VH-VL binders against Rho GTPase-activating protein SYDE2 (SYDE2). Designs and how they scored, part 1

Scores and structures below are computed, not measured.

Target 1, 120 residues: Rho GTPase-activating protein SYDE2 (SYDE2), of Homo sapiens (Human) (q5vt97r660to779)
Amino acid sequence: IDAFRHYSFSDQPKCSQYISGLMSVHFYGAEDLKPPRIDSKDVFCAIQVDSVNKARTALLTCRTTFLDMDHTFNIEIENAQHLKLVVFSWEPTPRKNRVCCHGTVVLPTLFRVTKTHQLA
Positions, changes and structure headers below are counted from each chain's first letter, unless a header gives other numbers; antibody chains are not in Kabat numbers.
ipSAE, averaged over its two directions, is called F for ESMFold2-Fast, E for ESMFold2 and O for OpenDDE. V2 adds 0.75 times the mean of E and O to 0.25 times the DockQ between the complexes of E and O.
[cut] marks letters that were taken out.
Atom coordinates printed by the task and the answers are left out, and those that the model quotes come from them; centres of patches stay.

## First folded at step 1 (VH-VL)

Design d10 (framework fv_durvalumab)
Fold by ESMFold2-Fast, scan of step 1:
Structure d10 (fold): chain C 120 residues (1-120), chain A 123 residues (1-123), chain B 108 residues (1-108)
Amino acid sequence: as target 1 above (120 residues)
Amino acid sequence: EVQLVESGGGLVQPGGSLRLSCAASGFTFSDYAMSWVRQAPGKGLEWVAVISYDGSNKYYADSVKGRFTISRDNAKNSLYLQMNSLRAEDTAVYYCARDQWEYYDSSGPFDYWGQGTLVTVSS
Amino acid sequence: EIVLTQSPGTLSLSPGERATLSCRASQSVSSDYLAWYQQKPGQAPRLLIYGASSRATGIPDRFSGSGSGTDFTLTISRLEPEDFAVYYCQQYDSSPYTFGQGTKVEIK
């Protein structure tokens, strides 16, 4: 089972222009999270650019339906097309990391957010 | 203190319908995912369906998918199983069971079970 | 579907003896998602072990679970009269969440 098989980019037309520079992304939390396993109680958030991990939060305790946080990602991007925020359920072993939810922002349009398939 | 009480079982003809209920008490019902598990006479346990703590997610065994519907009413602390197009193979004691962990969408392990209600599908 | 096969089907022992019950999965099951239940005639099942080796609340220490991959074991170190029952394993690693067919522990 490959986690990227559950990932897709926006179906909307892609711009051929790409952007570079410093970006700050503020994340204030998440609600209605759906953890896939009973032993998945802790989560972390990661930011990906063109499917490459750029930053992540520390491990956070999730009451499985909401995540209360206030975190800023400071990232450098170069010739980027897609920005994705992913919430993962955490386990001591990497095999048991699960995807709770994620969104994709198509660059250079920073006002569009696309929800992708959720892992049940 | 935790109690789960099933009701609604009985005799039904093949092709018929039946609705099972499970009354929960002694815990915060809305915090737990709930499942139905059945046991045919002389056979082992078979998981049937699960519903998340808020009712937003439902999963079914392939043998009952399309025929059975799980639902809940958190205001009434009640779990339901609507069984349609019943077959002889659905004859079993049906148990209401609580997931061990609060706020999860998984099925099992089950820390508390009801006493069960017998469903017999026979002509 | 993951099929769980329990063996033996029936285990005949005397009080004070050790019982060893096997549960074999048709494909790998993470140990974090395997449970054991006890069922007495006319009663609902009772959770004994979850996560392959963690004892549920109120379960005596004579019950222990072990195993990983496809082979799991429930051990009752010294049978008490109340331990004669049917035991089921369950995996909750992947849907559908399946149970074994059961092992009956009966008095010799």
Scores: ipSAE 0.006, ipTM 0.544, lowest interface PAE 13.1, mean pLDDT 75

Design d11 (framework fv_durvalumab)
Fold by ESMFold2-Fast, scan of step 1:
Structure d11 (fold): chain C 120 residues (1-120), chain A 123 residues (1-123), chain B 108 residues (1-108)
Amino acid sequence: as target 1 above (120 residues)
Amino acid sequence: EVQLVESGGGLVQPGGSLRLSCAASGFTFSDYAMSWVRQAPGKGLEWVAVISYDGSNKYYADSVKGRFTISRDNAKNSLYLQMNSLRAEDTAVYYCAKDLGYSEYWEGYFDYWGQGTLVTVSS
Amino acid sequence: EIVLTQSPGTLSLSPGERATLSCRASQSVSSDYLAWYQQKPGQAPRLLIYGASSRATGIPDRFSGSGSGTDFTLTISRLEPEDFAVYYCQQYDSSPYTFGQGTKVEIK
């Protein structure tokens, strides 16, 4: 999955349930992760819009329960309702990845996180 | 304790319809993909259908495509299988099975199974 | 679809003996995406092994899986009375997911 070119979101409010535009999501890191195996060294983060993967990071070294990152996702959203950031443990087959942690931001209200949990 | 309880099986004539239900408890149902797997009397296991954690993606075995519809209600922790245009070959015990996949991904193997519900298609 | 063929169809053994069950795929199963299940009469299947060789939680260490590509094996090192059951292999590398026909391990 390719990352999009650098974009910014205008942050103008809409009266509709769905919003469209260019968005930059800056992620600074994660802590208290629960990887599937203690010896798992590689993870990646993906950003999903309405359950569709829009961008991902390169493989990152997970230091057991701590992930250091400073990454900006630049995405185009169209009639979107939900934005989710997901941390996956790397597997040879991408579709079989384990989720370490995820968080969800509900659009158009960017100040609310409605679902956050840690998974094995 | 993880529990899956199927219901809705019974005797139906060829060409008829039946709706199976599976009630889940003991895990966060909305985080996992779910499948239906069937077993004809005295025979082996056959995968039927899978549904993603949020219900947005569904996939079917060719033998049931166009006749069966898998769905879920995450608010009620329930999985469903609507079976239309039933054939004698659909006679089987139908199992609700939990996938280990998270989000839009599914693993395709199953850590927990229900007790099964028998569907008999006969005139 | 990938067809899985299990052999033997029936294995008649006594408690304490070693059981070796084979599962052969019609085409290569990548990344060891093969699972084994145990099913006792009148019961639902129980996951034993996933990823060809990883034991599921709570499964005794007498159960072991091995193999790759097209040839896979489930071994029960020392049969206990509760191990007499039907065993199924399953591939989850490609859709549709498919199961073998089963191997019955019976007491004699």
Scores: ipSAE 0.000, ipTM 0.540, lowest interface PAE 12.9, mean pLDDT 75

Design d12 (framework fv_durvalumab)
Fold by ESMFold2-Fast, scan of step 1:
Structure d12 (fold): chain C 120 residues (1-120), chain A 123 residues (1-123), chain B 108 residues (1-108)
Amino acid sequence: as target 1 above (120 residues)
Amino acid sequence: EVQLVESGGGLVQPGGSLRLSCAASGFTFSDYAMSWVRQAPGKGLEWVAVISYDGSNKYYADSVKGRFTISRDNAKNSLYLQMNSLRAEDTAVYYCARGDSYEWLLYDYFDYWGQGTLVTVSS
Amino acid sequence: EIVLTQSPGTLSLSPGERATLSCRASQSVSSDYLAWYQQKPGQAPRLLIYGASSRATGIPDRFSGSGSGTDFTLTISRLEPEDFAVYYCQQYDSSPYTFGQGTKVEIK
């Protein structure tokens, strides 16, 4: 996933309020996605922990600005502070991949989306 | 027809301030991230600042952080660069450029450029 | 930051000749994140190639890009009079996005 190169987390030291273990993240879908500026209607959802890519879904069909899915990411985290959920538009030319929506969640507090139009 | 037209350049003394404007037309301005790229006389291109499609996210080159502020007015299809504490090394032609990214992913190649506006910082 | 070094600094050729311009990165750059621009005196840069090899809208077939990793090339198969200009490469793989210093293609 070359699109992940657009996401850069700080190299700052992690605070003492970080968490380790197996985490299950259940993703039900998304609404109010930014209209795609691409020919492809295919998208995929991805999860990052701090600056590391952890998992993604297979390609999914986005219906206008609505993504309908039911997917669980099972990830192993170690001293994690930030969890990011991202929806990418797929293009044959990777540089034309576009973020439809994104969200950042801070661990260990219960998940909180940083922007109102973001996923989760 | 996509057009970007810069204005506001001129001669200013070191420590002075200047505000550049870029008027956009021929496309949905609010769908695109926008950047300022400069070029010192006889030198190459240097990226200066970028702003997301909605104005919520901004990033700056280290050389201008704390001195320059990028902003936009989507209702007026306009991009701005407020330049404070100008230095001789800020002397350059400043170009308004359209990025192909949106949201908070701001960095991209630049598919359309304005004709530039010259900023000269000299005593 | 990734430093892009272009070579040669100046390329003196005649119309009809092939021009080959090099761009070398100080670190690996995905081919998906390299662009080439053309700039004529007194004019703004014009996008030629993005993603190392994709021609921008309206760019003639004689322009082609190639390369991966740290070595990228812009080729102009048969120079036309309007092709004499300065050419810049740009990487947008990592922040800050950087440009090469430029290669001037001039008439011999």
Scores: ipSAE 0.006, ipTM 0.547, lowest interface PAE 11.6, mean pLDDT 75

Design d13 (framework fv_durvalumab)
Fold by ESMFold2-Fast, scan of step 1:
Structure d13 (fold): chain C 120 residues (1-120), chain A 123 residues (1-123), chain B 108 residues (1-108)
Amino acid sequence: as target 1 above (120 residues)
Amino acid sequence: EVQLVESGGGLVQPGGSLRLSCAASGFTFSDYAMSWVRQAPGKGLEWVAVISYDGSNKYYADSVKGRFTISRDNAKNSLYLQMNSLRAEDTAVYYCAREYDDFYWSGTPFDYWGQGTLVTVSS
Amino acid sequence: EIVLTQSPGTLSLSPGERATLSCRASQSVSSDYLAWYQQKPGQAPRLLIYGASSRATGIPDRFSGSGSGTDFTLTISRLEPEDFAVYYCQQYDSSPYTFGQGTKVEIK
């Protein structure tokens, strides 16, 4: 049932130009999503830094083509290179968590999710 | 290599019974929902029944409710369809099909099918 | 139940031509839970497209799906000899799962 068991990490040397410190990431929502299966409409959003899960939302209902949220992640990062937002469906079976959509951003930059849906 | 192999089809008289089997191999059977889909000679596809990965949920087409029973044995990697009170309109090739599940949102379409087994209901 | 109506019933074309197949639903199919299958005589159906627009594993890029709500389309951009077959659409949004009646793509 551990939503974070699918993450991994890298042991490559970190670049000194990568960003460090406290980061606040505010998500207003997502649109153009493909909702999960009809028997589970609950989803959650997770934020990953360098393939390590840092935070997640509570369960949310995914409606038609959008996810409406007002959530701020406050995370501490060290020499971070990649920020990734992932939307997972919550299945009754723990091992059937599904990716509804994802987006990645290379730090430092402004992240904008224009159109995301599940991976092909 | 994913394989689904149906068996148990044959000629049966109206009012009779048949039990179809589907043997699955090449994947973790207990992680997938399974369906039976039939096709009458020269006609289109008709969904018959579905069973959840653990056997706890079952759904049937109205045309077969009360007459057909879908079941599975995950220890034997096998799917079954018990057909009772058979009618001439049940004559069809019956396919075993796996509902797609790749850990990404994909819905539940049928990504692998068996070769089919012919059921003929005739006097 | 959701009734799927496919058109045309038969499409007669030559290799190299574009095929456009329509599937209309009697009510809205949510979340693009629509699939397309190819079936050749004596063979089981083969999944081509799921989620209205996603190609299944091993399906050539000449096959594409589009549409939402009640109107869906399968396009074969340039017919190859092996593409002449019957095509079925299917919704898996609600029980019972339903299929269209099929469109036969045949050689002219």
Scores: ipSAE 0.000, ipTM 0.525, lowest interface PAE 13.1, mean pLDDT 76

Design d14 (framework fv_durvalumab)
Fold by ESMFold2-Fast, scan of step 1:
Structure d14 (fold): chain C 120 residues (1-120), chain A 125 residues (1-125), chain B 108 residues (1-108)
Amino acid sequence: as target 1 above (120 residues)
Amino acid sequence: EVQLVESGGGLVQPGGSLRLSCAASGFTFSDYAMSWVRQAPGKGLEWVAVISYDGSNKYYADSVKGRFTISRDNAKNSLYLQMNSLRAEDTAVYYCARDTVYEFGDDYTYYFDYWGQGTLVTVSS
Amino acid sequence: EIVLTQSPGTLSLSPGERATLSCRASQSVSSDYLAWYQQKPGQAPRLLIYGASSRATGIPDRFSGSGSGTDFTLTISRLEPEDFAVYYCQQYDSSPYTFGQGTKVEIK
């Protein structure tokens, strides 16, 4: 699929810009979580920037298949393109934590236009 | 140098209670999950309980669930095991053991890289 | 829970010989989550191998681990006098942490 067919092109140069700075990310919760084992209710959330872990919550109890959360991450980002929230089912034994849910937010890509066309 | 020193073991009557302690030194105690592992005389190792790095999460072997309580005091670098309603089958050397745990990342390793010397608990009339 | 079965129960060998110890799991265990411990009489267990094949710090290279799935092996290439001990495997792939029953390596 041609994902750019509906975009118009002009004589203006376009560029993408990655963003930098301090960012606050606020999470309210998740639903439809499926833990890897029937009695596993402990989860934690991690925030990843460009696939690098930047912060995580303390352990939280997931009730049935939903997670109630009111948590703010304050993170420093540099030339970042993607931000992802990953909810892991925490295991007390040493195994790869299973992803219960994840979401990806594409950070804003700014388009810079150097000139505008004016009609007489 | 990592050291774990257990104390509190002894002889107790069936139905009695004991509290075990483990003093940790030589590492940042609050970064690690900790476990208790026991060994009955002449038998193999049996995992008893684990507690998360911050004390918020605890898991127990089915054989001790409801009778034993694991806890920790990170300010004192100490791990505890409160044992209630003791049975003859609980007679064992109890070891304090450090889990290796990574808080971030896709993989975790919870093998026991350091052990204390153990404290003997004998449940007998 | 995952049950680990070790064999043989007792292995009688002389110093200088090769020891091969087996650990079989009741269900698949990722190679990254199997450990081996050595225990001498009156002493605490000592970590030898983690992740099925990685030697712990300070462990001599005569100790090696291998295997995957349900079948794991600890090999001691040339037994030294201090190697006569009980050896335990442990899985740490799923709760609860479970150990094998042990293999005693004794002098013939």
Scores: ipSAE 0.006, ipTM 0.534, lowest interface PAE 10.5, mean pLDDT 74

Design d15 (framework fv_durvalumab)
Fold by ESMFold2-Fast, scan of step 1:
Structure d15 (fold): chain C 120 residues (1-120), chain A 124 residues (1-124), chain B 108 residues (1-108)
Amino acid sequence: as target 1 above (120 residues)
Amino acid sequence: EVQLVESGGGLVQPGGSLRLSCAASGFTFSDYAMSWVRQAPGKGLEWVAVISYDGSNKYYADSVKGRFTISRDNAKNSLYLQMNSLRAEDTAVYYCARSPWYYDFDSEGYMDVWGQGTLVTVSS
Amino acid sequence: EIVLTQSPGTLSLSPGERATLSCRASQSVSSDYLAWYQQKPGQAPRLLIYGASSRATGIPDRFSGSGSGTDFTLTISRLEPEDFAVYYCQQYDSSPYTFGQGTKVEIK
């Protein structure tokens, strides 16, 4: 289960509609994350639009299953349908980054991102 | 303590259907991508399908695409393989296997824990 | 599709000898995304090596992996009786995941 929470007024996206424009996404944090590898406590957050990476944060220290953050992504989108927020565990080797959690929002649907907390 | 137990194998006629199950215990099932790997009698290993940790991404070998469906129920710690339109060449031992976190092929795809396998025989 | 070719197909050795098994990829395997498995008759495969050279939990030091790109090797420094089995290499760099055809290590 994703640690990112989204509030939406619509269960269904509008058929055959995509949106374009400048979008600001304010990300407050995540909880119930799967812990990073035992030898790595660093994570980073990325924002993807239609499976294309648009922006990422610098490396952040993750406390067990909790990440507290206050970051705004300003992105230009064109004919976009999906917005995804992903937390990656940093891998210092050449291997691909390991996903800790993610959430997806359908852009034609009105939405709100909710901040969450967990005490471990 | 980490364990995977398959069930549901058996004899089925060509064109028939069969559903395999894999019960996981001893680890946090929802942290892991899961795969099905098969082995025909006397032959080598063949990867069949993989499902991401949350069930949102699924990938299949071309030989089973459109006929097999992989799914999971994280609340029940269970993995499934629905096999339709079975052919004689699908006869194999089917293994359930665990991989470290996987999403869009963005993680390791080696299998660190395997079940004992369940035999599927497709024959008239 | 990346095709993995293992050689030799069969390796006949005595306990105490060194076994060297080869796995050749049809194209480069990035970031050493290669694993080795051991399988005994009637049993599930057992992970030995991942990332080309990292031993899995509980695997004895006599097993080692090496190589990069297209040429990979599994070495068993001194064969024990329980090491006579079939060995498979597997790449997980790209979909579909593929296995080699296997190398059987048998007693002379």
Scores: ipSAE 0.006, ipTM 0.545, lowest interface PAE 11.6, mean pLDDT 76

Design d16 (framework fv_durvalumab)
Fold by ESMFold2-Fast, scan of step 1:
Structure d16 (fold): chain C 120 residues (1-120), chain A 123 residues (1-123), chain B 108 residues (1-108)
Amino acid sequence: as target 1 above (120 residues)
Amino acid sequence: EVQLVESGGGLVQPGGSLRLSCAASGFTFSDYAMSWVRQAPGKGLEWVAVISYDGSNKYYADSVKGRFTISRDNAKNSLYLQMNSLRAEDTAVYYCAKGYWEYSFDEYAMDYWGQGTLVTVSS
Amino acid sequence: EIVLTQSPGTLSLSPGERATLSCRASQSVSSDYLAWYQQKPGQAPRLLIYGASSRATGIPDRFSGSGSGTDFTLTISRLEPEDFAVYYCQQYDSSPYTFGQGTKVEIK
């Protein structure tokens, strides 16, 4: 989730204001998670573009503060400004999911295109 | 257009078994939690069970724990309720209901319901 | 389990009048874990309100929900003929999910 933050692209003065097209987002994992319930071991990750849900993972087992995964989301975006990755704690009883971590990136100034289309 | 169609209800003797099915269409079934809710004749609503979007988590009402099993087949867009050791008190219309989430990931309110299937447990 | 008690059991009103339906919980419920449903005879329930105060898609603005903790209210500002039905509150804060016993809104 921290892995998707990149401040040096804010130095690029000629970036487009909005991004459209197909985008691949790679998750390698998350560290320093603070689940709302200390006994929760199940989490899932979701991706939001401009506060609209686009995709989510299956339930994943979280080891206290560490989530290890290798997952790719392929999403379509249109005139988007913000991409948010959210890790939800899955409640052991039928309750609303709780956010335990999230990261947000501003699309025009943060994305670096490589051969793998990976965030740098 | 969202549709949920229940089937498998009928008359069964106490101690018997039934398997209910719910066929879903008009939405991405694998993205939503699904529930069974029942209503005895002339009575109010009673939640029975819920299953997560991927089938990995299941929760039951205390009155049915150990007797009922909820399951789903995402490839077939189908939800199931296996009912064992049926009692007269299980007589009800059983509804299939879709969980709600889109912007907030609230999967626990039920935004669409089927028309129900009647289960009668009587000798 | 959390017990939900609805009052009144029956509410007799005329079209055009305001209906106020109460739902009281035996234990505190987060305001974002309470829903209201409408059920007409021979039909499946219909979601009206989720998260105590958010209207579901397609629900007219005459329906509103409010409340927090143990006291919740569904208000219908001006009853239309199609609003005469049974209304149920439901909590989804803790297992098992529970419904109130229902309030019947009938024509006077």
Scores: ipSAE 0.006, ipTM 0.557, lowest interface PAE 9.9, mean pLDDT 76

Design d9 (framework fv_durvalumab)
Fold by ESMFold2-Fast, scan of step 1:
Structure d9 (fold): chain C 120 residues (1-120), chain A 124 residues (1-124), chain B 108 residues (1-108)
Amino acid sequence: as target 1 above (120 residues)
Amino acid sequence: EVQLVESGGGLVQPGGSLRLSCAASGFTFSDYAMSWVRQAPGKGLEWVAVISYDGSNKYYADSVKGRFTISRDNAKNSLYLQMNSLRAEDTAVYYCARDLYDYVWGSYDAFDIWGQGTLVTVSS
Amino acid sequence: EIVLTQSPGTLSLSPGERATLSCRASQSVSSDYLAWYQQKPGQAPRLLIYGASSRATGIPDRFSGSGSGTDFTLTISRLEPEDFAVYYCQQYDSSPYTFGQGTKVEIK
């Protein structure tokens, strides 16, 4: 709770507020990753704010269902409501990248960021 | 105008072979993953195979693994399905289909453009 | 494989009525990876909805998709004569890609 004292928080979060500022997002890995997509051998992770790409990792090889990752994104956000981690399969053209899986966190209530298959 | 035109269907005896072709026009064929989807008479849709935009990756339904081969020739804007060891259960209309591309999220494996289909009948 | 079960098998309705079609998955499907198709006799399928709720190009706004997890719905707000057809859901979250068995929307 002390680590998040600088933020307003709620036990019943709502998506009606927007946040601006500098945000650090730390990802430590993913498991149970079963990308259903063709061309999913090489992947990269991107962080999106309100559906706009803000940062990405270098190419990573997904060898099984586990993605080994230890990466911190430092991003500047303005009037942001949603943060999404998306795993893309890499292609020679960026417009060919396929969504493998993703997770979304609603701002302003942010304690933990996780990746799931479930959320659009 | 975006079009897919299939050919090569016909009557074939069990154990026989048949090669289907799909000619693409009106879009950059080499940018899209392509699939074959079939439909048996009076039944629903069944996905058969998919091939990546460059031909490097291929996936097949379990019912056709080892018997069917999907391939493409990007220089000729053509998709192919080589069908070997055909069975009565392979009787269906075969459609070629293009993978949907969404500019926000990239490629989907939903099919936005379909050919009219070519009938394959496997019968003695 | 993920099995998609559509219900009802047949909907008998009149033009102007609302159609609600259900698609249930045997295991969770991300909403990004569900599509709906329309097929008329003797014709190829036509993509209506992808990503559970995104309307494909050229599809009228009377068609809408919703749902997440294992339960998905296609709604046609006011049926027109050309909407009487068979509708299929499809998941592309896991290989092999699978289709539901179809729901026939027929004239009452």
Scores: ipSAE 0.006, ipTM 0.558, lowest interface PAE 11.8, mean pLDDT 76

Design f10 (framework fv_faricimab_arm2)
Fold by ESMFold2-Fast, scan of step 1:
Parts: sequence; C-alpha cells; structure tokens
Structure f10 (fold): chain C 120 residues (1-120), chain A 125 residues (1-125), chain B 108 residues (1-108)
Amino acid sequence: as target 1 above (120 residues)
Amino acid sequence: QVQLVQSGAEVKKPGASVKVSCKASGYTFTDYYMHWVRQAPGQGLEWMGWINPNSGDTNYAQKFQGRVTMTRDTSISTAYMELSRLRSDDTAVYYCARGYFYDSSGYWPDAFDIWGQGTMVTVSS
Amino acid sequence: SYVLTQPPSVSVAPGQTARITCGGNNIGSYSVHWYQQKPGQAPVLVVYYDSDRPSGIPERFSGSNSGNTATLTISRVEAGDEADYYCQVWDSYSDHYVFGGGTKLTVL
C-alpha cells in the first residue's frame, strides 16, 4: 500500500500478492552460464514455487556458457508468493544436496494485476 | 591459458606471520572461489578455507579460525592467505586452487581444477 | 568430522590395473574428486564428480562411487602414473572439504 511505501515518478508501485490458478511460464534460454568445467555438462531447468519443486524440463546439453531452449512450464499454483527458475547440472546418481544451480532467475515479487478482479 | 602463480618461499620464526599471494590469469578472477590447501612435509593435503573474490566473503576450516585471514585484490586478480602466530608445525607447502563459484540459488562443492605451484613456508628458530 | 580412509600404498606392475580405494560412511551420497601428485609438484585433478575426467587426462583413469567405497581405477598402468593419489569430498554438514590421507602408487 502507498500509505506505507513511496515510489518516485520513475517507478511503478508494486506489491506482492498471493496467486492461485494455472500458470504458464515461458523460458527461452540462458546466457552467461558459469559451467563448473570447460567441458560441457548436461543440465535441466526446474521451477520452484515457494521453495517447492513443481516441474522440470527434460535433460539438455549445455555447451560453452549458452543454453538454448524454448520450454513452457504449465503449473497449478495455490496461494503462491514466489517463483524461482533454476538451472541445475544433472548428476547420473543424484546426491542429497549436491546438485547446484548454474544460473538462477528469481522472479520478482509478483506484480499487482490492476485490470482483473480475480487476482485482487 | 589458465594459471595461478604464487609468491616465493618464506622462512619465518615462531610467532611471526606469513602472507602468501596467488595471482590468477587466463580467466575471470571473480567467477571462481579461491581455495587454500596446505601440505606438511611427508603429510597429506589439508583444506584451510576459501574466499569468494567477487564478494570478499570467506569460509575458514575450524582448525585455522582465528589465525588465518584470506583476502583478495580484484584490480590485480590476486588472492592472499595470511597465517599468524606461526608454529613449527605450520611448516608446509601452501597451495592456492580454484573451484567453481557458489550460486546464492544453489551450491557447488566443486573440484579444484587449477592449482598454484605451491609456496614453501618454513617455521624455525 | 567426516573422515576419508585410503590405503597408504598400492603396488602394481606396468600394464596391470591399479585400484585405489577411498572409504567413508555413506560416501556414495557424496561427490568424490581425485588428485594425482608427483614429487615436488602441485596436485592435478584426474577424476571429478565420481567418474568424470578432465580434458587431457587419459581414458585409462576412471572412477566409481557406491555405498561406503569410492574407487579410482588406472588401467594399463605406466611408470609415469607413479604418484600419490588423494580423494576429496565436500562435507555440507561441516561446510568444509575433506581429503583422504593419500595412497602412494608404486609401479615396479
């Protein structure tokens, strides 16, 4: 609420809100990935909602620092506040807490949708 | 080519401090954590800690906490490891080695793919 | 503190297969890296993430990791493989790296 936050003229007011429903997230790729080795690694992308894994892509090959993909995540969310897109290096034998992110796109605090009453 | 070049051998007296440098070249210095590993004569490898050259954050092995300080200078792509209150049992070859960066959204316990040549530190009276 | 156990020495004849073990509680849930160190030289990464091999390392070097034992296997051993070999893991519980005590490979 504006009463408690002031934005300059160059800034649009924003606020987080809980969102429920079907969400489509389009991921077009990643650049400036920092691979652990000069050699390429297989990777996958995951989407997390409020720190819970909800969906994954198929295994993809990351070459150099560029991941070229065009993938849509269709997920059902309930009272969600935060979305996180994570690129992981794949391990043939997954290890507890040993996978890591090569790049993360943390979606900003969800913007208020001012033109629909359903998400108010 | 990627390489790490360390400062030369040092001879110190007990109670003194030593500061070893490690100059990186051939890669983006701030993209990899810099680790420090030592090896006493005839002994195995011992991890001392790491520094994130981008942030300056450090993580020291408990054994060295309070005696070790790791720093860096990004303008010359150089990392430093200073060990104070030296004892005879600090006599060792000290290595710097790079490991993949830690991502705040994830965490990479990476291998050390490039090592410095080592710096011999001898502590004697 | 997590501990990795290696045999202090392994001897092998040229052309034979050397196997160097690294023992640790539930080490199969860790990612194991292996380093080769020749006298007077810095360590060289030879196997990482259990079984991956860096560019420039011969195919004779391979690794495995399961249960309580990780193994570095060197096939068709050559005199130039004579060195100390160290295994290494990251222990997320203590937030530090752990090295094994090292194994001296002698090629007779």
Scores: ipSAE 0.007, ipTM 0.569, lowest interface PAE 10.4, mean pLDDT 75

